# VH-VL binders against Jasmonate-induced protein homolog, part 19

Target 1, 185 residues: Jasmonate-induced protein homolog, of Atriplex canescens (Fourwing saltbush) (Calligonum canescens) (p42764)
Amino acid sequence: MASTQAMGMTEQQKKSVDEMVEKATNMGVNVQAQNSAVVSMINQTNVSMTFNENHNWSGSVVGTGYPKSIPTKQSRQFIHQGDAKDGSQGAVVYYGSNANGEPCGWLLAWCAPTNVTPTKPNRVYVDCGAQSKFDTISWDTIKAKLDVGPATTNFTDVDTETTIAAGVTSTGSFASVGAAFGLST
Short names: E, the ipSAE of ESMFold2; O, the ipSAE of OpenDDE; V2, 0.75 times the mean of E and O plus 0.25 times the DockQ between their complexes.

## First folded at step 10 (VH-VL; framework fv_iluzanebart)

Design f1 (from e5 with light chain E93N; at its last look DockQ between E and O 0.04; V2 from the best seeds 0.00; counts 0 for: placed apart)
Fold by ESMFold2, look of step 10:
Structure f1 (fold): chain C 185 residues (1-185), chain A 123 residues (1-123), chain B 107 residues (1-107)
Amino acid sequence: as target 1 above (185 residues)
Amino acid sequence: EVQLVQSGAEVKKPGESLKISCKGSGYSFASYWIGWVRQMPGKGLEWMGLIYPDDSDTRYSPSFQGQVTISADKSISTAYLQWSSLKASDTAMYFCARHYGSFGEYSYGMDVWGQGTLVTVSS
Amino acid sequence: EIVMTQSPATLSVSPGERATLSCRASQSVSSNLAWFQQKPGQAPRLLIYGASTRATGIPARFSGSGSGTEFTLTISSLQPEDFAVYYCQQYNNWPYTFGQGTKVDIK
């Protein structure tokens, strides 16, 4: 029933996440990035992905908002402005399809504290799978998982053969978040 | 008092199945990641993976994927580590540990450990 | 995955003296580094997290430092109860990985 999931990034995933972190860093240099997370996502699936929802624990998106679509093999970015107290903490869910045309979802959550310290590091949490997995999300549960999460992680859903990888690093007064939404096949 | 109590030592033969347990008390068990750590005789510590008991979200170290099953029953505050077919090389001490963190407090800690379960697999 | 390498493998120190243990990561782990103590027949005990923050109830003689790839645990004025094996562990990336351990022996 439950499929085993590997946590180790492939070399391909690491390269993709590093490229997206670099894109986020370059975007942050050229725009207002006050106490914020700059997020870059690449769609490595075979179809366009569409925005489903977001959640904010702290801060909010600025500018043109969350990308409504991420075309296949392309990247999109947004800036999530943090608040003075708790920084930028949020999540996004995008929908797409797997190689068999089955509806799937990808969830990216991040925590970019106002000031990164040993007790308040940057963190990410990722999930993916069947679209129905995301019909009802307990954001308190996602936050609890995020609060003890690493700075770099991945997840593969064996049933749908979807995968997601993400990483976060500090750049000056903002965090650079890179994510790769993909297929394991 | 926050505690993790593991099931007792096991002596098994190669090919047999085994399920060992880790029961939590004194805290909200379902709301914290629980991980498993292997220590082979005379060797160091190896992180095997973890589970979030509330929804059974389970993540494995690549070295252990496909070799063990991590599971939990939140209704009795218990996590499990299971083998379908033991090998002599599975002989080790196995620990469970809670992964504690909260924003604005400690962001990491395998802060509470079980006492360990010695698994011996020999002909 | 990230390889953690500890040195020395064993460290012989007299009670009351200072011990210095090193831990090296194969790539940067920022400050996402913990230290554990394990005595014979016991589970590991969390000493330090965030490279330098003592866990609750850990005596002040334990201190940690470092960032990136190089980390140090220092035990000032070793006590008889401090002779144990010490492990570093990175938590920057899942899967988490431990160093191979440094045994602190009575000289």
Scores: ipSAE 0.693, ipTM 0.869, lowest interface PAE 1.7, mean pLDDT 90
Fold by OpenDDE, look of step 10:
Structure f1 (fold): chain C 185 residues (1-185), chain A 123 residues (1-123), chain B 107 residues (1-107)
Amino acid sequence: as target 1 above (185 residues)
Amino acid sequence: EVQLVQSGAEVKKPGESLKISCKGSGYSFASYWIGWVRQMPGKGLEWMGLIYPDDSDTRYSPSFQGQVTISADKSISTAYLQWSSLKASDTAMYFCARHYGSFGEYSYGMDVWGQGTLVTVSS
Amino acid sequence: EIVMTQSPATLSVSPGERATLSCRASQSVSSNLAWFQQKPGQAPRLLIYGASTRATGIPARFSGSGSGTEFTLTISSLQPEDFAVYYCQQYNNWPYTFGQGTKVDIK
């Protein structure tokens, strides 16, 4: 069966993403995350997720780095500091499993330009599915998709019954990114 | 120093309501999940649920869903566990514990625990 | 829910001896397993997380191993302060679940 890019988030996904954006916002303010993307991710599956890999187009993670895992029903956050020219652009992949115990992966990519304009907006790109889908990632392809991506997006993989939603918004001098990793069942 | 301090022991009767507290200090309370754990007399540990104080995001264990209410007031760095109507079977020691939070590299860490609150429910 | 089973229920060991505690999960929990120590009248203390990583301040004599469904906590040389009840906990699947505990007492 084919994967589906939903035209819009469900109300539940929207709520979850908004909550994560709020968490990111609060954290960013508290730590003075200037010129950065603050990312908050919630694991809504029933199994803990583990960090697999990341990619930096511009900027780098600060502090303690990427969360090694996201326990089930919990959220984790990190700060990705952008560079002066291209801002914060990065991606992260986490592995987990679906309701049937099948190995799955979730990919979150974000773009937070230093100066957000109509032609350079905040963007997100998301993907999920069988873990094998992420064995060899073409980051150039992901970047191309991210470059034309919206500020909010979601994706559901019908075969694995996994889903992911994300949103990004400007908050003062930094961008707040929220994501929800879940199951469609 | 990072620590959690819980409210004192409680002696109640069946049917009464109760709210016990867990106050954090020495760290950014709002940015770390707080969990509650039950330990009945002479028994093991039972996971009850989690709360993220910053926005009060709360997750319950299925066994405790609807049985208790977990809440938090981040303005005073305090988490709560409450019952609307106590039962004799609620007699136990209750612990709160901090989980590694927003910037933690660790997948899991109940690294800081309260001293526990003993709740005794009897007629 | 995932059932965690610890063995033995009671382990009698002499000071200075090696103690080996077992924890089995009813299904795979990967490496998302923690070990706790609890002494009478005290709160549990985190010893190991991620199956094999010692928590901050935990002596080197404590070590954890295993993955999937079989896990082991080893105390290489038992000290007087190590006599306590030990719990394993999985946090791979919701809800999180504890083993029933192993009591380590003096032989």
Scores: ipSAE 0.383, ipTM 0.810, lowest interface PAE 1.2, mean pLDDT 92
ESMFold2 (binder alone), look of step 10: mean pLDDT 90; pTM 0.922

Design f2 (from e5 with heavy chain D54G E105T, light chain E93N; at its last look DockQ between E and O 0.75; V2 from the best seeds 0.00; counts 0 for: pae E 2.3 > 2)
Fold by ESMFold2, look of step 12:
Structure f2 (fold): chain C 185 residues (1-185), chain A 123 residues (1-123), chain B 107 residues (1-107)
Amino acid sequence: as target 1 above (185 residues)
Amino acid sequence: EVQLVQSGAEVKKPGESLKISCKGSGYSFASYWIGWVRQMPGKGLEWMGLIYPGDSDTRYSPSFQGQVTISADKSISTAYLQWSSLKASDTAMYFCARHYGSFGTYSYGMDVWGQGTLVTVSS
Amino acid sequence: EIVMTQSPATLSVSPGERATLSCRASQSVSSNLAWFQQKPGQAPRLLIYGASTRATGIPARFSGSGSGTEFTLTISSLQPEDFAVYYCQQYNNWPYTFGQGTKVDIK
């Protein structure tokens, strides 16, 4: 069996990300979201995840804010309202544990331009691993990685056996971001 | 002037190790992803994976995970592609390429390529 | 993985004529598509990104179009230096994938 550091989504991850994109789309339609990222995250780990941190390059969260926790096997959503010029560009970090009870973190970053164009596509960046990996985040570094990132990707941390997958697509006047926080097999 | 310069051609036997290099100049090397692309003789292009030299964040295409090691030394602006045990099927041309872009400009990053390193593995 | 399929495999065209190359993605890649030119013994050269945006220094005779799953590269008046292999590449998903290439030969 090969090491699990590859970027290819499993069928399970693809299904989970697609479901979260659908949840984000439904929420965005229901609230008539405009110039925003609607983000849906599912916790596929064995413990509740807790909100640790966010960062904004453009825009800010609205409504009830970032979910404080995501119970195991459940999903939670938030809306990040974009700025007029640069849309919604942000990141969140959630903490939880791996199968061995070791503290771990999951980072999701997104770029949802005000208007998607060939030079301003939707993007995501993902990372996960030991919680200490997220003690001193360089947000300039994350932004640099995000700015050339894809619309869909995953990452697996071999040492902690954690995984994360995410995708973003445009839905009318807003972007739908779906993410799955999980453990590798 | 932005450029990537790769190490010279290699002739090896199966089972031998190899490390080839890609040195960047004319830009902030540590601040942009560097990727590797394989081209087998007479065949098309295959994206192998990439590294962010600033923090060594490394991502592999599934076909290449466990087959090669991608690494970088930002202090000398150099990325590496390494095999611990070469196979005859590793015979190919290998290119490095910068993945460059920013919000609102250069939305795609494979803009600058190294000249290629030919690796020949035969018994 | 996203499979990129190019057609035709080989295209024979006389200088001064129009060449049309096709690329199909197995699922939508939005406009996250690039075209590359490669001549024997050389590294690939970026021609088009964002499906239709010419890279710096690329002559106006190269144009790209399409979105979603269907894309076209057009060379409006083929020059002697344009005989090469052309690859499409999606960058919507990591890992990136290339088409198998279209060889443009002189007729």
Scores: ipSAE 0.796, ipTM 0.902, lowest interface PAE 1.2, mean pLDDT 91
Fold by OpenDDE, look of step 10:
Structure f2 (fold): chain C 185 residues (1-185), chain A 123 residues (1-123), chain B 107 residues (1-107)
Amino acid sequence: as target 1 above (185 residues)
Amino acid sequence: EVQLVQSGAEVKKPGESLKISCKGSGYSFASYWIGWVRQMPGKGLEWMGLIYPGDSDTRYSPSFQGQVTISADKSISTAYLQWSSLKASDTAMYFCARHYGSFGTYSYGMDVWGQGTLVTVSS
Amino acid sequence: EIVMTQSPATLSVSPGERATLSCRASQSVSSNLAWFQQKPGQAPRLLIYGASTRATGIPARFSGSGSGTEFTLTISSLQPEDFAVYYCQQYNNWPYTFGQGTKVDIK
């Protein structure tokens, strides 16, 4: 279950995350997603990614729900509506495979408080690696990590050569979350 | 009282391996990130990486990726920083620090630090 | 990575005087900025987080301000125990990065 390694966000990852944040922003504006997190995810692997599970600490997904799949080189979006007290806090896990065809998973967690302050900022937590790593997730642990997470982060699992990057920013009355699921090689 | 206590000073030669420790007490060690910070002689602070002792989730700064190994044993509330082969350039003070966070109060910050471990590498 | 630049490198101030330290980020870090104090032979001590919130036990003479890319640490009336090196740190982006430090010494 232990995950090791991490590299700084590459310029490519940064660009991808920024683009996803922008896409989320545009979507949120268009649908007037107040008190929500609008999430945009791009699959930069060579195969389709499939939804595995999600967790809600506060709020819930609206509309069509979580994308069931994210085709290769495509992005998908969803809106997670926060509650009035704690805002939008959730996580989603997608399965796929690495360059060698090994089963892998990608985890994105976000926190978008109802009222963002310097002591209650937007946060993200990301993880990726062997699919077995995500067979039994301790959501309490994920939450604990998320609660001290940065606004932008990335992680690379050297064993599976998978990588993930994400960022969250406040955009008016909602938060825009961008994520890029990829391979390190 | 919450505190981190680090192992004693080390004097090593290039090529030797080394593992230094950071023991936490007074809080749930497994539930908070532990970070390592390097400070070369007369220089500033450098963030090396983090480990979450609860599940050993480990995140390295790019500058230290592959250069060191961060690990932890939550059963004895101890985090480790180790080198397989020391270099003279590894001479520095190394600090561990708790990365504390609490939703709604204090979300970020290295609020508790070890006293530091001086590592000297010379031929 | 985000580069943090502090100025001045050295600030000479008399006891009782106001000290103003600057920290600039190469890109926006919102308010995810901390200040640390380090005295010779000691570990750093957290002073400010969230750009402007004093850590527990930190005297009121310490204050932080700023957001985005420009930040300031102010010591309203320098006390003898305040002569030290001060570091800013962003924790908006991984990896977290420190400024190179500002040494506050006696004028």
Scores: ipSAE 0.882, ipTM 0.941, lowest interface PAE 0.5, mean pLDDT 94
ESMFold2, look of step 10: ipSAE 0.719; ipTM 0.880
ESMFold2 (binder alone), look of step 10: mean pLDDT 90; pTM 0.922
ESMFold2 (binder alone), look of step 12: mean pLDDT 90; pTM 0.919
OpenDDE, look of step 12: ipSAE 0.837; ipTM 0.930
ESMFold2, look of step 13: ipSAE 0.577; ipTM 0.849
ESMFold2 (binder alone), look of step 13: mean pLDDT 90; pTM 0.925
OpenDDE, look of step 13: ipSAE 0.828; ipTM 0.929

Design f4 (at its last look DockQ between E and O 0.60; V2 from the best seeds 0.00; counts 0 for: pae E 3.5 > 2)
Fold by ESMFold2, look of step 10:
Structure f4 (fold): chain C 185 residues (1-185), chain A 122 residues (1-122), chain B 107 residues (1-107)
Amino acid sequence: as target 1 above (185 residues)
Amino acid sequence: EVQLVQSGAEVKKPGESLKISCKGSGYSFASYWIGWVRQMPGKGLEWMGLIYPDDSDTRYSPSFQGQVTISADKSISTAYLQWSSLKASDTAMYFCARHYGSFGLSYGMDVWGQGTLVTVSS
Amino acid sequence: EIVMTQSPATLSVSPGERATLSCRASQSVSSNLAWFQQKPGQAPRLLIYGASTRATGIPARFSGSGSGTEFTLTISSLQPEDFAVYYCQQYNNWPYTFGQGTKVDIK
């Protein structure tokens, strides 16, 4: 029988998210990113992950686009350029499998306003679980959740034993988003 | 007016089950996170977790994961906090609160229920 | 999880005086910090969010400041109705956490 893990950011998840935020920050500084979200994701599952879809509320990906795959135990990055008015607000979904080989998905959403203020902070939303959970996404619902979300969060789906953690920080001219896609056991 | 109204006080024995409620009115209940907060007698506030009623997306504080069940019935604008087997240490005041925000603005836990006192003894 | 530490535990002040309450986070919470007021037998009331922004209907005598790990709630010219327990809460990281509270009591 599959083991159960309590929901909450573990020390491993915090370390992984911090590392991904640092990678995003270094990339953003190197390319002199402005009004954008620089996103770094690590695949902590046992199989390669494949890009499924994205959604944009504001802004769009630039450069080489969204990583088509994220090999196991590796990280990949992209830059999402914000619009002048509303900054960078978007989401990505990656597919993979859990320890039992069942198809699963991981969703990362972010909000990086052009002007970060106490009432307009950077925010993230995360979700994971069975792949079928992501067949019919209500992006309006995701946006509503994101709009009141924290800057750092996690979620564990007990049925599939998948987990995801993410954080976002402001570096002045851009936001650094770090995410860890993983398994709870 | 936006309101959250909770069910009445409960006096229970250890081992009994309990489900308390929080009914929202004056706003689109299903479209905002509802959280639960515990306050043990003479103690401070502890965030327990929250639910998005439209799709029942539920997130728990680690201290409460597996200890309680948070649920909602959006058709009657009601959120619930439930124990399958109460312990004396569950004696506390329990509040529900709305997590408010719209159009990218966040205003925190702005509306609170009046609280439900749960007493578990003997 | 982020530990929120408030000081002092109890603050004795007379009406008309200024009260200054401190809140420290164990790691940065940016400006994602709220202050609540709670009177005996009542639900908490949101006073301040975003570290410094007053919630709707909160009198101007309440002000907040700080960012990162250090935050202050100031109540200028205390009124009799302001004697209560005050909690800070971070909402930067899940899980959200509260400080242990500062009781503002009559001197």
Scores: ipSAE 0.463, ipTM 0.826, lowest interface PAE 3.5, mean pLDDT 90
Fold by OpenDDE, look of step 10:
Structure f4 (fold): chain C 185 residues (1-185), chain A 122 residues (1-122), chain B 107 residues (1-107)
Amino acid sequence: as target 1 above (185 residues)
Amino acid sequence: EVQLVQSGAEVKKPGESLKISCKGSGYSFASYWIGWVRQMPGKGLEWMGLIYPDDSDTRYSPSFQGQVTISADKSISTAYLQWSSLKASDTAMYFCARHYGSFGLSYGMDVWGQGTLVTVSS
Amino acid sequence: EIVMTQSPATLSVSPGERATLSCRASQSVSSNLAWFQQKPGQAPRLLIYGASTRATGIPARFSGSGSGTEFTLTISSLQPEDFAVYYCQQYNNWPYTFGQGTKVDIK
């Protein structure tokens, strides 16, 4: 799962991520999602994205589960309930296509520890690119990178001209995760 | 002892290519990000990018996107920074550094190479 | 990207005196803030990570405080070996960014 290049988050990406974080926050408040990660994702590509797979290090999805699809220019949300020991730690992969119609994938990983402290902050990891990159995912490697990851990050795959941005913030008793899946062109 | 050792100073001309190295020892090299930092003469530190040697996941700062190539060979615990065509403005000290973390804790860039001076002049 | 601004640009202090360095972020970086010390001809050395945790082997006279957008590095009693340039760095948002540095020199 080699990655190519990552550019800085654009102002548009930041705005999108912030909006998704806000959506997640609002959803979390309404459903009282304690000790959970509430995730909001927006598809900014020109075609629908479809759920491919997920991985749970700790916790599990609740309610309606992972969105099976994310229509173009729309957002979808889910709640990942953490366990009492390690909190909410998971990842999800969606498939779609780039501007040229090439099959591509987007990976979002998050970590929301039960006890969020300055030493154990919320974290995200993101990746995107050719769909083949995600045929065989080393979740141990993803976890290792996630464990030392930032609270806000982005990545752009130059070859497929795909991009992804995500952010996580603490909101009371739960974490709000926002992500934007997009194209760099 | 954990350490990063960088290749020696380089004197080049504009238009020439260059590849400098950073070799890690004393720890699992593949399992931690290696970052590159530029410091132009008399100036501050500039973050260039990161690479995760295990899978060569590479992330660039926007300012250096397309300007340099970061790579790694985990089999010999070495990271690389290279230019296809050097410019005079590339004259600087270049540092590699390990971003260390464990058990969900980030300890920041805790180990640094000694730096590689690159001089580009006609 | 997040802009890190350090102040003052130069801080002149006498040995034994207290030195206070400021670092401001253009937006919140939580506690994902590090301080580095760099002496002439040397690589930077990590002093503080997580805004307030001393790195291994760092003397107790160095302390970091703050969260969000305002951070402070304090040297309680400046020693001769402490005259150097100090940088703050955020690693909350990619790309990671450094402040422009504060030079601590002898008064």
Scores: ipSAE 0.815, ipTM 0.922, lowest interface PAE 0.6, mean pLDDT 93
ESMFold2 (binder alone), look of step 10: mean pLDDT 91; pTM 0.928

Design f5 (from e6 with heavy chain S102R E105S; at its last look DockQ between E and O 0.05; V2 from the best seeds 0.00; counts 0 for: placed apart)
Fold by OpenDDE, look of step 10:
Structure f5 (fold): chain C 185 residues (1-185), chain A 123 residues (1-123), chain B 107 residues (1-107)
Amino acid sequence: as target 1 above (185 residues)
Amino acid sequence: EVQLVQSGAEVKKPGESLKISCKGSGYSFASYWIGWVRQMPGKGLEWMGLIYPDDSDTRYSPSFQGQVTISADKSISTAYLQWSSLKASDTAMYFCARHYGRFGSLSYGMDVWGQGTLVTVSS
Amino acid sequence: EIVMTQSPATLSVSPGERATLSCRASQSVSSNLAWFQQKPGQAPRLLIYGASTRATGIPARFSGSGSGTEFTLTISSLQPEDFAVYYCQQYNNWPYTFGQGTKVDIK
């Protein structure tokens, strides 16, 4: 069965993403983040999610690093510091389970250029589905999709009934990224 | 006054379980990271892990992942470090310390330390 | 993990003299570098954070400098209470890591 790109973000997804963007913003302001992507993720599934892997196109995570787990109905945050040339560009994958207990994965990718312009905007790309889908990730493919990605996006995998939504916005000297990992049931 | 007070010295045998504590006072305990640092006899300092008491976000150093459990009870401003089965090699001084920063970022370093808890494990 | 290397292992200095301690990181830690002082039987005390900012209550004779991979702690005029072990620590990347320490003793 086919995975479907949602026609639009649901009101609930939008609310969740906005809340995460706000959390990221508040965190970034509080720690005086610069030239970074501040990322906040909420797990809206019924089980904990576990960090699987990340990829850096430019920049790297700083401080306490990637959350190793995201408990159910909780959010976690991290800061990805960009480099001077290409800004913050990275991705992270978390594993969990869907409503039926099937192993699933969620992928969040972001691009926060050093100098945001209309031709170099903030972008996000998201994916989710069966865990096996993420056994061998083509990061070049992900990058290509991220390069043309919007500031807000969502995706639902029909087969596993998983969903993910994300948004990115500029906040002063850093970008705020919000994501919601969930189930479509 | 801002301070961290740790539980008293422990003398244990290999195979025994142990849980030591670190209690904060004089500040909003839930809003600051609490770290655990090991110092073996005559040796340097080693990071074990961090916990953010407000939501129990916990980070382990790879060397200590699965070896210990870090937890916190923000209602009583207390963080914990525990072992399910102690080894002789766990003999060390253990410090807790406060970190500035929210949601995984540190700004001001470890500015407040507990007095340390000496753990001795011998048969 | 990032490896922090301190030098020298032991520094013998006379009271009133200048002490210079070095800390090297295996990769860049930007300015996310702290210095601690530890005396026997005591917990470490924060001296410097952000590579060059003195913690509250730390005397002006302590100063930190450097960025990236090379850092220095300077004690302009060593006082009797300054004889101790000093550690540098990076908090740029998890896991955070300490140097092995420099012991400052009386010459």
Scores: ipSAE 0.578, ipTM 0.857, lowest interface PAE 1.1, mean pLDDT 93
Fold by ESMFold2, look of step 10:
Structure f5 (fold): chain C 185 residues (1-185), chain A 123 residues (1-123), chain B 107 residues (1-107)
Amino acid sequence: as target 1 above (185 residues)
Amino acid sequence: EVQLVQSGAEVKKPGESLKISCKGSGYSFASYWIGWVRQMPGKGLEWMGLIYPDDSDTRYSPSFQGQVTISADKSISTAYLQWSSLKASDTAMYFCARHYGRFGSLSYGMDVWGQGTLVTVSS
Amino acid sequence: EIVMTQSPATLSVSPGERATLSCRASQSVSSNLAWFQQKPGQAPRLLIYGASTRATGIPARFSGSGSGTEFTLTISSLQPEDFAVYYCQQYNNWPYTFGQGTKVDIK
């Protein structure tokens, strides 16, 4: 089904994304991250979320990999190390449930180039909804949307009442990505 | 030759429906976000929302959610802006614009605009 | 939404002179800032993106600067065809937002 929603983060979403960006920044500083995306995600739903899949356009996850689970009301982080030329460009999908117990998914994509330029900017793309939406993903389509998207955005799926917000900011030698996975109810 | 060509001016009465169009040519229409911008008489520019024609992913500015419908038919490279019931306050010029860019491309931004469609709603 | 505020509302200048237009964002937009020119009865034309990069075909007399919340468009030597309304636009956040415009009039 086609995705539709009003844009613009609520004040609560903005606060949550800013907190996750701050967590990512603190982690990146602490580990002296370079040419990477440090990603912090908070689960604001009522159930634990589980990792489904990832995609890499440039770079790869390092350390212990993607968090397998994000407990309700908790945050988890990972570091995605960029390639020398094109930096860190990737996506993750997490599964959970909406308020009615229906299976749902949340997709976060990011672009964090090695050197930000007017045609190589920091970007995010977000999507959420019924879990079946994520059974087959066209990663070429996601990349095209990501390339011209914003650095901060949200999406709400009216049918499942799920929502997601995300932002990306450069912090010296790395990018901080913050995301909030939630319910619109 | 990249172009966006919009449908002609419309004169309507309050309560009538309307669907205006924006046809793209000279590029891969379905693979770029295309958006709509309103300009009320004597006023500035307002970004209304956009659509990704390949899968109809549609995003609206809060001021326009529920007020209009943005849609596309990728088989004929056309995007649409639609009202189910026009109001006098809908009187404005409406532009479509391509949101252009690929990672590392030579150019970026809202680079190609349609010529505009003047919609006049009066009793 | 991010509010974009332009100043001055109207700028009266003579051909050959320098014009300086200001744009301020209510919160940081990094360098995700564009400038557009619009003449009566026409669609806007992209001048600058990335705060400082000229779009294809834009004359060198147009230059942009700034980052974060403060941005400037400079026209170093005004030509007769430059008398128009100029808009800044942030594209850091959806929804994208425009400033209210600066009208550049002939003095």
Scores: ipSAE 0.755, ipTM 0.904, lowest interface PAE 1.4, mean pLDDT 93
ESMFold2 (binder alone), look of step 10: mean pLDDT 91; pTM 0.929

